VHH binders against Rho GTPase-activating protein SYDE2 (SYDE2). Designs and how they scored, part 22

Target 1, 120 residues: Rho GTPase-activating protein SYDE2 (SYDE2), of Homo sapiens (Human) (q5vt97r660to779)
Amino acid sequence: IDAFRHYSFSDQPKCSQYISGLMSVHFYGAEDLKPPRIDSKDVFCAIQVDSVNKARTALLTCRTTFLDMDHTFNIEIENAQHLKLVVFSWEPTPRKNRVCCHGTVVLPTLFRVTKTHQLA
Below, E stands for the ipSAE of ESMFold2; O stands for the ipSAE of OpenDDE; V2 stands for 0.75 times the mean of E and O plus 0.25 times the DockQ between their complexes.

## First folded at step 21 (VHH; framework vhh_surovatamig_d1)

Design z04 (from z03 with I104Y; at its last look DockQ between E and O 0.07; V2 from the best seeds 0.00; counts 0 for: pae E 10.6 > 2, placed apart)
Fold by OpenDDE, look of step 21:
Structure z04 (fold): chain B 120 residues (1-120), chain A 124 residues (1-124)
Amino acid sequence: as target 1 above (120 residues)
Amino acid sequence: EVQLVESGGGLVQPGGSLRLSCAASGFTFDDYAMSWVRQAPGKGLEWVAYISSSGGYTEYVDSVKGRFTISRDNAKKSLYLQMNSLRAEDTAVYYCAKAFVYWYEGSTTEYDVRGQGTLVTVSS
């Protein structure tokens, strides 16, 4: 099982290749979350491909540093390099998202080995 | 300016068919996934169907699976919804939505813009 790499949003892992196709992503959960503020416990998980939002969950209540999820998304990717998962906390005032946790993987590297992967 | 203009709605009997169209302008149509959403009288907005930017993938809310078909013509910057075997519960205003995320059952997603909608009334 491979793990997502933590990185700065402005610092993407280097990749010279691209992949295209239909990708299915199943969320099991997220660990090591930075908890939302006391007055805002709502979070959601977003899937991004090369900085493009592809999918996101409904608002979920974050109670611990682990977010249990059971969501599947089908995503069409074209000439893609990076898969990013981000857990956001939603703050109604001033209406902004805060990052609770995130990770990224290089897609061509993953699918060079096999077409099916389990990531942590 | 992003514009979405729906058409094709109307009155139809149960079991009938309609084909909705959406004309898009003001953005690079083939770069964006598109969705149909609907709002029935007295109910909230409901996602109906999703189609990827290339049209290679589609998804539907369970209640319309096997009956509705979403499609697009990127050359014409058009989105379509073929609705067959219509039911009374399909009565709603149908909106074309410029979506940038995949709609998932039970999830929420944003869309940049939706049109003014077209009314579909299914009644005997």
Scores: ipSAE 0.006, ipTM 0.296, lowest interface PAE 10.0, mean pLDDT 80
Fold by ESMFold2, look of step 21:
Structure z04 (fold): chain B 120 residues (1-120), chain A 124 residues (1-124)
Amino acid sequence: as target 1 above (120 residues)
Amino acid sequence: EVQLVESGGGLVQPGGSLRLSCAASGFTFDDYAMSWVRQAPGKGLEWVAYISSSGGYTEYVDSVKGRFTISRDNAKKSLYLQMNSLRAEDTAVYYCAKAFVYWYEGSTTEYDVRGQGTLVTVSS
């Protein structure tokens, strides 16, 4: 999400390291979703670590271009670099689910930025 | 405060039927998908059925497909589970839940169980 980008990568240490630990991720919501059809359409969120699904939410109805949710995911990560949140549409018909939006966080960069501010 | 109150359980013979109800309050019911989960004696929670917020999409664990039907009435803020052709293996405390989240690798499945549940006993 844009909030983690207020620090420039060009001004930070190299992002080649991996991190491990127990992480709590609170997802407040999403904006700029692809509009649902006039008929109600359900969506779900998935959390991926290095392209592997770690968690998903229940299906929720989305009727606008934003999704307001408050949900905490507690995930174990080991030797990981990327955390990705993806919002998918869900259809009961043969048409495939579509990605409505996504955001990616580079974990070593986020960890280094957080540590720099923590130490200061 | 979110409240979920389950009812409709009881003792029934194999092959019999029951209809469970869940009364919801303290949240905007029609904005949320709902699930039924169950806990057999000495076992962990098992997801049973899922219904979208509008009621247009349902999903079931394989062991109950064709026998159980989940439904909802958003005007009454109520969730239902029609259970037909009951088997001894269906004996459990049944709970309704607002959210169904499961972890894949390295985590356990989580359910947001709020109520006391309703006991279903299938025995001859």
Scores: ipSAE 0.007, ipTM 0.179, lowest interface PAE 10.6, mean pLDDT 65
ESMFold2 (binder alone), look of step 21: mean pLDDT 79; pTM 0.796

Design z05 (from y05 with T100R; at its last look DockQ between E and O 0.39; V2 from the best seeds 0.00; counts 0 for: pae E 5.0 > 2)
Fold by OpenDDE, look of step 22:
Structure z05 (fold): chain B 120 residues (1-120), chain A 124 residues (1-124)
Amino acid sequence: as target 1 above (120 residues)
Amino acid sequence: EVQLVESGGGLVQPGGSLRLSCAASGFTFDDYAMSWVRQAPGKGLEWVAYISSSGGYTEYVDSVKGRFTISRDNAKKSLYLQMNSLRAEDTAVYYCAKIRIVYWEGSTTEYDVRGQGTLVTVSS
């Protein structure tokens, strides 16, 4: 699908370690969504690893500031440091994505503690 | 139970038109983007058209652009595919599918469910 473009934030937590393997990410939802336009109700969630797009949802309807989701992503990672989850709003005219919310996780720090995590 | 039921397929001559319908049930239809996919004899599954949950955005595979139109009626929980100027190469079983995830790596799309399909045969 041509509508989805890469987006990267310049400010990310620094990490000197790396992690590799198969990572399973389960999305329960997103809160405090702030679409740039009131009439833009189509949103999607993207998973990025070290500024590389790995997977995304299809365009979903955003009805409120909370997006209820039940999605599991299986992502192969190699020498990775950062996991970024971004909710975008899609604007068909012009064709572009707008950031609604995002979160960044430092992977080595997270998996140093346990193999299973729940993030807010 | 999530269910998709396609209809409207049939035999048509080249240059003809068909309108496919898909009836959805078992889920909140208007929350999900939908797709039409097709499988020609001896070939793999091919994506044909995409429509966002609201219906505000659509995409098409290049080979059907200008000929096919995807639309939806969320109140009726229905998906449609208007096919005009049909060609022999459009012959396939057409499925409506609920899109779940797109993986950039490998350019694969994961569907939660698709129907049993409806056969479209374009032949003289």
Scores: ipSAE 0.295, ipTM 0.654, lowest interface PAE 1.0, mean pLDDT 85
Fold by ESMFold2, look of step 21:
Parts: C-alpha cells; sequence; structure tokens
Structure z05 (fold): chain B 120 residues (1-120), chain A 124 residues (1-124)
C-alpha cells in the first residue's frame, strides 16, 4: 500500500490496537503479481479490513506480473487492525477465485499517538 | 487525457430502437470494465449496463433486461448499447463510463464519466 490517510487520537493515551474512522487508500500499482498462470485473463484487486471485503477494482485484464493501477478506496472502518490488499484471478465458472498475491498492513503501526499528548 | 465520446442518440417513438456508440481514447481501453449510465431530466445518474474488460460478462438494471444489449470492440476502442423496445421512461442523456471502484458495502460503484453524453428522447 503506497499511501494512507490516517486517524489519530489527540490528547489521549494510546490504549487500543484498533482503529476507527474514514480512510482514503490510494493505490498506485503492484509489482511481481503471481497469478496461478501467466495467461490468466481477468483479475481484480480487493481491499479487506480484518478479512472482510470492503471494495474492489473492476475486472482487469492481467498482462503479466505488473498492473498499473490508479485507484482510491474510501472506506469506513470500525475497530480495525489489518488492512489487506489481495489480487484475485477471476474464474467465470463455479470455482473459487485464486489469490495471485497479497499484502497486509497492520493499521496501528501506521498511526501514532505520542505519549506527550497524554499530559496536555 | 481520458476522452469518451458518445453518439447515436435521437428522437424515437415508443417501441423503437437505437444503437449508441462510445469512442474511447487516452487510456488502455482493454484493461477496464465499462458501463452505460443515464440521467433523466431533473434526476441523478442511474446505472444501466455493465460489461467486463474482455466482454465475457454483462449485467443490466432490471428495467432494461431483455431490451438492451451492451457490447464492446476492443480493437476499435468502442463501447455500444443496442436499445430495443424503447419506452418513455428511457428518455435520458446516456453516458459511457469507465469503472474505477466497486464497493461491497452499499453496493455502489465509482464511475469515470467524461463525455457530454448523447440524448435519447422517446416520445409519442
Amino acid sequence: as target 1 above (120 residues)
Amino acid sequence: EVQLVESGGGLVQPGGSLRLSCAASGFTFDDYAMSWVRQAPGKGLEWVAYISSSGGYTEYVDSVKGRFTISRDNAKKSLYLQMNSLRAEDTAVYYCAKIRIVYWEGSTTEYDVRGQGTLVTVSS
């Protein structure tokens, strides 16, 4: 994930590893896609919060290991810890979509509330 | 620069047919799913039809199922909407749209709408 908008706790101690708020996630691309095979015709990128699907791209033609994406996801999150991006291979028949690649970001590590705000 | 140019609209009688076209440039057309959306006078945008980037999957709003057919020609970078059995309720400005984001919660889609649209008027 290349960029995040964040939620912060002003003048509070950091007492939870869960994050709530409205996030804008700007996705510019992925490298080294590993589809089950190079000839996969369609893929999509899904954003998951704590393993729950929130949003995805439309079906895209997979051309190799690199997709040039310019997408912004605006999602509401509540008591969230993990943000995961998953590229799925699309199957038109009754089969489970196959994961081509994924990445996970732990949200508390992207947001920081300093201890000095506690004392003010 | 992304450009979408709609054409093929006009005045038709109820029960008539029209074929809309959309010429696309400024992006890799083959990599994007496309939709037709429409705006009736004084109303918001309504989704009409969807086609996947390869053309292998289509979907329609219930009110046009069986009457409208979406298609694409990736070699010509063009999107089409064949509209049959037109009704007064189909009167609208029709836009082609590039799909950006599909949201699971709320079942809503962000569209990239750039053209001026093409007016379809169905009147007795």
Scores: ipSAE 0.072, ipTM 0.464, lowest interface PAE 3.7, mean pLDDT 71
ESMFold2 (binder alone), look of step 21: mean pLDDT 80; pTM 0.801
OpenDDE, look of step 21: ipSAE 0.246; ipTM 0.625
ESMFold2, look of step 22: ipSAE 0.046; ipTM 0.433
ESMFold2 (binder alone), look of step 22: mean pLDDT 80; pTM 0.800

Design z06 (from y05 with I99T T100F; at its last look DockQ between E and O 0.40; V2 from the best seeds 0.00; counts 0 for: pae E 5.4 > 2)
Fold by OpenDDE, look of step 21:
Structure z06 (fold): chain B 120 residues (1-120), chain A 124 residues (1-124)
Amino acid sequence: as target 1 above (120 residues)
Amino acid sequence: EVQLVESGGGLVQPGGSLRLSCAASGFTFDDYAMSWVRQAPGKGLEWVAYISSSGGYTEYVDSVKGRFTISRDNAKKSLYLQMNSLRAEDTAVYYCAKTFIVYWEGSTTEYDVRGQGTLVTVSS
């Protein structure tokens, strides 16, 4: 996923505007996915809005570098600025989620251009 | 054909316990996360608990945390919900659901299939 980069918790672009409404996000898949550990096969995608978890996929088995997804999230947002998509891997030992990659979008800027966008 | 069959519901007094079971068939059970969802009288569908495909990760709606425990036996293709310290507000039809999306906000989930449900009535 070219639009995704290594996770940085505090690395978000500045924004002075806000957006509200019902947002639909459709996951088509993830390419060139590299779990943090070679033996990690369970991954999921989370949607965060302004650092708040809004939704996530169930665990998906990642058997190749391509993760096939066909999931749509419908998320109510209020006075929001940032949309973050995060791919996590589940590791049973230790028992934790690890960030594989993430992408952050400034929502007001995005929807100022067009109503529909595709991120790769 | 994907089938989910819930059982274990019934009438119980407040403070009581019940254990719900769900028998799954028609799909590779251990490849899918599962959830329990419930619908109280006059209310919409509410997500209750989530368990990962392997069973290594669980989540709960706040109102049941510490009281309910979701578990699964992949060998038996079964999902369970141990409900302790039951309250009147837990009265609902409980459904086993093949889950693919969990929404934190609003405590909802999306699923491919759910069973016919089992009624849990908590009343003195």
Scores: ipSAE 0.070, ipTM 0.514, lowest interface PAE 2.7, mean pLDDT 83
Fold by ESMFold2, look of step 21:
Structure z06 (fold): chain B 120 residues (1-120), chain A 124 residues (1-124)
Amino acid sequence: as target 1 above (120 residues)
Amino acid sequence: EVQLVESGGGLVQPGGSLRLSCAASGFTFDDYAMSWVRQAPGKGLEWVAYISSSGGYTEYVDSVKGRFTISRDNAKKSLYLQMNSLRAEDTAVYYCAKTFIVYWEGSTTEYDVRGQGTLVTVSS
């Protein structure tokens, strides 16, 4: 499940633009998560730009298959194309963190919609 | 309305100890990770310590590791910072902050600071 809106209102032909700047992201939440194992209820979300971790949420308590985040956060990006949000189970032992959910947004498509309001 | 009230600061000699407290109200304290941040005179905010919502995980800036201990009491909706072996460089106004994003390398750091802070002065 994708927490971001995918826009198809306007696509630039042959354009593979990249986005730079300070980006504000409002993450409503994630649903249909694979719940954390019964001995750990903590999760976190990694915010990745072009597969590079840019930010991580604090540990959140996951009580259901839905994680209500409803939060706006800011990240710096440079020449970026993809935003990926991955929800992981937190493992305080040497066990590997488990992916509970993820979603990806293609940034140039998203910002093309917002750019139609600019004077340039 | 979210309220965070810091206390416990004061004047202390190098090597001394202080315990800071933060009383929280107006939000579900148990659902949020918390941080202590500080601002030295003429400087920007520096993150000091972090504690998860359950209290089971903590992290510290390198300059205070081994000297400071963050803790919380969810029943009392209170956050604490035990500061030992204080140094002049620890002089700052200390704030508690509700924490949602723990920024990673290359990220802009922003903190939701709501209180007036509590002044810690370490001098001879």
Scores: ipSAE 0.025, ipTM 0.396, lowest interface PAE 5.4, mean pLDDT 70
ESMFold2 (binder alone), look of step 21: mean pLDDT 81; pTM 0.805

## First folded at step 22 (VHH; framework vhh_surovatamig_d1)

Design aa1 (from z05 with Y57E; at its last look DockQ between E and O 0.63; V2 from the best seeds 0.00; counts 0 for: pae E 5.2 > 2)
Fold by OpenDDE, look of step 22:
Structure aa1 (fold): chain B 120 residues (1-120), chain A 124 residues (1-124)
Amino acid sequence: as target 1 above (120 residues)
Amino acid sequence: EVQLVESGGGLVQPGGSLRLSCAASGFTFDDYAMSWVRQAPGKGLEWVAYISSSGGETEYVDSVKGRFTISRDNAKKSLYLQMNSLRAEDTAVYYCAKIRIVYWEGSTTEYDVRGQGTLVTVSS
């Protein structure tokens, strides 16, 4: 993943189904992080549903290419199709967010099988 | 056990200054962003200031901008709040808090833990 590439939700898989309800997401960590700047190691994890920001962590220090986390997000969703987890690097000057890594999940496909999933 | 212990509160006249301290233990302090929150009598919990894990970024509630300064010493596992030009409306119990999650929906913030608080009273 190019750390300097603009973030976009346009390349998501097509889905004709929707799900609604309360979703709990437990964040264990992120790997292969690529912070854009050596002097800026503040990162946070954001949860997006259909390109809408739902929640994020506070800024955390990224010391390695792996961010070990233990965070549970409780998100209410309505007619949702895609879940996206994005780790951003914060650049204080200028004030910008850069994508370090991301993952996308098609929600109806997952919940068709079971109500509980573990993703790598 | 995660523990936060605030200190430095007291009685001060309007226009005065105080410096609050928070001693953290039981977790890797320098991995986590921290916040000061406060609760005035009869009011709900209010966010006051935020500082990133590295200390590189800070934010403040509008009412304290230019007057309060949040800082941290990761080597000492300590969080600070320098409060200048104090006003009566700043009267509250101030808590050191470990931030976990910010929800855009509802504009709420989740904290892992906060201390017992330290009372700041601004009165003539």
Scores: ipSAE 0.173, ipTM 0.558, lowest interface PAE 1.4, mean pLDDT 84
Fold by ESMFold2, look of step 22:
Structure aa1 (fold): chain B 120 residues (1-120), chain A 124 residues (1-124)
Amino acid sequence: as target 1 above (120 residues)
Amino acid sequence: EVQLVESGGGLVQPGGSLRLSCAASGFTFDDYAMSWVRQAPGKGLEWVAYISSSGGETEYVDSVKGRFTISRDNAKKSLYLQMNSLRAEDTAVYYCAKIRIVYWEGSTTEYDVRGQGTLVTVSS
């Protein structure tokens, strides 16, 4: 089961580039989530650009260490470097949501080496 | 494929009650939060109510708070809306919706609305 769709490319020396535009990000799911409880848990997936929340899914029940999804985020970005997908647990009591897993894509490195591929 | 079939609408007098049902298939119903949305004649879609995938959390638009109750039966793959103290302003086609994405920018929500809806008419 594919947790994230990553584009293949050769690594290059980092540079301080920024990416702007309208992006469609297709999220298929996540694997090896932080240990869930035996009972059902509500989770959501958020997409962040340079640590700023852009969008999230509605609450979903995650019964295992796997989350199977079919979601497309359509976000506008401006001078961005990092795209981060985070699965949070939703806590019904007064506490902070906890991170169940995350993945980060460094945008300039993806766009520099592979012009025909996009994160989707 | 995702299918959502609404039922239970009809003609009712002000102050009356209706119970709407939505039968879901083609997806893992238990894993998704659901909403009711409505469309009054000549207007756009209005969100009405929300229920989390477990049923443990609900939210309502201010105009229906205290009158409408959203519920779900995950074993039957069904979503419900109990509508009490109905008013003329509640007249609309009601749709059940699978929530997809909530956007922080603009506070917009993407819904997966697949059914034909069920008409609720409240008139004297």
Scores: ipSAE 0.043, ipTM 0.439, lowest interface PAE 5.2, mean pLDDT 71
ESMFold2 (binder alone), look of step 22: mean pLDDT 80; pTM 0.791

Design aa2 (from z05 with V102I T109V; at its last look DockQ between E and O 0.48; V2 from the best seeds 0.00; counts 0 for: pae E 4.7 > 2)
Fold by OpenDDE, look of step 22:
Structure aa2 (fold): chain B 120 residues (1-120), chain A 124 residues (1-124)
Amino acid sequence: as target 1 above (120 residues)
Amino acid sequence: EVQLVESGGGLVQPGGSLRLSCAASGFTFDDYAMSWVRQAPGKGLEWVAYISSSGGYTEYVDSVKGRFTISRDNAKKSLYLQMNSLRAEDTAVYYCAKIRIIYWEGSTVEYDVRGQGTLVTVSS
């Protein structure tokens, strides 16, 4: 399945620490989606770690500005600093995807507090 | 309970055609991308075709491009696979599958559920 293109977000918080292990990320949904086109209904969520594509959802139907999800990603990370979550819209013609929303997390900072977090 | 039920398989000669159907229940069908996968005797599971939730986007494994067509009817909660110009190597149990997650590392696909499958045998 070739419906994913790498997305790089340049404005990320700096981090001097690293984290390794198995990380479980559960998606409950995405809010304030901004599809570039009104007729674009297909979206997917991607998870990236330090600009490396780790996983994505299948193409899902975006009906409103909120995408209700129930997806868990199990990702092995090594010496990682940043977790990036991106919701893309998919346009089959031409074949491309556009960012609808995104979020970034500094992993070492997050896991200093607790090992379980819920992100809005 | 999520359920997928495949049908339409059978014996066909090379060059023949079949149309597989999948009836979905137990979930909001039109919210999820669907896939056909197949397992030939003695081989692993192979992805065959993909269709987005809206049906606006499709993909195929190279070996079936131009021969197979995946489609869906969301009102009927049904998935279809039109198979034309069938070959012996297409012989397999075909499964309807609900795609959940695609992992780039290892190039693996996670399916929430798949049916019991329908056997397609292409033989002269």
Scores: ipSAE 0.344, ipTM 0.670, lowest interface PAE 0.8, mean pLDDT 85
Fold by ESMFold2, look of step 22:
Structure aa2 (fold): chain B 120 residues (1-120), chain A 124 residues (1-124)
Amino acid sequence: as target 1 above (120 residues)
Amino acid sequence: EVQLVESGGGLVQPGGSLRLSCAASGFTFDDYAMSWVRQAPGKGLEWVAYISSSGGYTEYVDSVKGRFTISRDNAKKSLYLQMNSLRAEDTAVYYCAKIRIIYWEGSTVEYDVRGQGTLVTVSS
């Protein structure tokens, strides 16, 4: 389930590129999560860049299919192309946390570069 | 607006005890894990203790394990830190914090710290 609220991109860049720098991502919440069990369940939201974990929230209680959060992630990235936000259920066995939802953003598209101003 | 109000600090001798309290408002307290953090004079924020939103899981920095107990009362929107066997090195301003982000690199943590803190002084 892809329930993260994120910047929507409707245009594709004319050039493909990788992105480096410091990125701030404001995340307001997730919806359409995998339904929680009747008791409250701890979850956390992780940020991955090119499938590498960069940051996560602390454990949050998710009682419904909606998670309301107001979090800003500040991460350093190098030669990155994909940003993925994943909400995991917390399991007592850390090696097998379950995905409640996720969303992926292609970073060059997010920056909407139509011309290059960088020299090789 | 998020408000966190700390209280219960004071001057105690080594070996003494204090109980810190934090009153929370302006957010759904029950949905967030909370921490106590402290700032010794001239130092940055240092994490002390963590409690999950339900209160079912706690963690402590090694230097306070067995001496401090974090707890919460979700009905009262309150966070507590029972501090026993206090040492001079525990002297700091203590803040309650809503934990926002934990970073894999550098193991750094971003906190939502809104209060003025409560001073704990452990004098010889």
Scores: ipSAE 0.047, ipTM 0.431, lowest interface PAE 4.7, mean pLDDT 70
ESMFold2 (binder alone), look of step 22: mean pLDDT 81; pTM 0.806

Design aa3 (from z05 with S52T S107K; at its last look DockQ between E and O 0.49; V2 from the best seeds 0.00; counts 0 for: pae E 5.1 > 2)
Fold by OpenDDE, look of step 22:
Structure aa3 (fold): chain B 120 residues (1-120), chain A 124 residues (1-124)
Amino acid sequence: as target 1 above (120 residues)
Amino acid sequence: EVQLVESGGGLVQPGGSLRLSCAASGFTFDDYAMSWVRQAPGKGLEWVAYITSSGGYTEYVDSVKGRFTISRDNAKKSLYLQMNSLRAEDTAVYYCAKIRIVYWEGKTTEYDVRGQGTLVTVSS
C-alpha cells in the first residue's frame, strides 16, 4: 500500500543517549483526536523512530475523539533516541495525511529505569 | 472465533469475469480494513486490493487496476472482489484478509486472519 507518506516533527526532546534492540509497542488507543474532515473519517496510527517510519496500522474509521485499538508492533531499532506515535487522518483526495494527534518519547530515558513501560 | 470464508472462485476463460465473496464472523467487521490477497502456484503471497473499514477508500495492485473492484457490505459482514477482464496471470488462490499492521521496513503487511481461500483459474 503506497498511500502513506512520511511525516516528521522537527521539534523533539533533546537526548544525548542511544538505545538498540527489539522493541515491542502495544497500542491500546488514542485520545483527544482532532476531528477529521467530514468527508474523511479514515485514520491510522504510525510509529516513527527518529523520523523514520517503522510501522502503521491499517486505515480505521474514526467515529469519536477516542480510537480504541489493540495493536502490537515489533520494531528493531538501532542507535535510536526518539519514539513518535502519530495518528493520521487519510484524505484520499488529494491523497494526503493530516495529523490528528501525536506523542514523542525519549527512549533512553525510559529504558534506563525499566524495560517495560505503560504510557498514556 | 474469527473466521473468513471465501467463495466464488472457479474456472474462467481469459477475458471472463468472476465475483468473489468473503463472509466474515467473530469480529467487528466494520472496524477493520480488509484486503484481498492471492497466491499463484509457485509464488508468494501478493497483495491485490485494499478497502478501508468504512469502504470510503480503495487501493489496488497495479496489475489489476481498472479490472478489479473491491467492495464491502458492513451490514452483511461481507467483502467482495469483482474481477473483470481476467488474465492467465490472475490464476491463483484468492484470500480474504483482515489487515492489522503494515511495516515500512521490508514493506510487509501483517494480517490478523485470512480465509482458506478460493481458487481462480483463468485458462483457455
Scores: ipSAE 0.140, ipTM 0.550, lowest interface PAE 1.4, mean pLDDT 84
Fold by ESMFold2, look of step 22:
Structure aa3 (fold): chain B 120 residues (1-120), chain A 124 residues (1-124)
Amino acid sequence: as target 1 above (120 residues)
Amino acid sequence: EVQLVESGGGLVQPGGSLRLSCAASGFTFDDYAMSWVRQAPGKGLEWVAYITSSGGYTEYVDSVKGRFTISRDNAKKSLYLQMNSLRAEDTAVYYCAKIRIVYWEGKTTEYDVRGQGTLVTVSS
């Protein structure tokens, strides 16, 4: 009740840190990558929502400590809180993929501007 | 502007061989995994073969394993498909394709297919 009193005249207070909908994520690259292992030059980028894999790129050559790409992920999410982009090294044998870098976005933080547009 | 130009198709008898080529321009070819896809008359697109950007890993649809070999030359910005022991069911228009995204849910794949393709006809 006290949370709702805080927002009674403009917007309902945020009841949870979760969102649902169709999301397009434009991924242009990563920097400060952990270099791939000496015996692996290929990487892929995976998008995870609340630790569940949703999509990945095809294998790409990792040239430097940054990865320049232009990929759009179109994913359907439900009751989600965290979006995580992970760059993995790829190995020809299974079970040896290594994380080269990752970043996490808290989805309510990403959509705070959307909440202000809903005040009207 | 991405351009993919396929060539090397033709008419061949069963058991024959063809080598397809794909010249790539308008993107950093070395950075992308590539595929060959084909479209038989009256059918949709079928994936045929895949190769990593480095060329270190390949995969094939079961119907062509042991007969087809995908390769690439990153210096020449070119993708190849060596097709041996051709069969009538291999008759199709062949396209080279840039792979973009693989979705875990639904197991679907997004391709860039930009070229006119090259026709392979296998008939007696």
Scores: ipSAE 0.052, ipTM 0.452, lowest interface PAE 5.1, mean pLDDT 71
ESMFold2 (binder alone), look of step 22: mean pLDDT 81; pTM 0.808

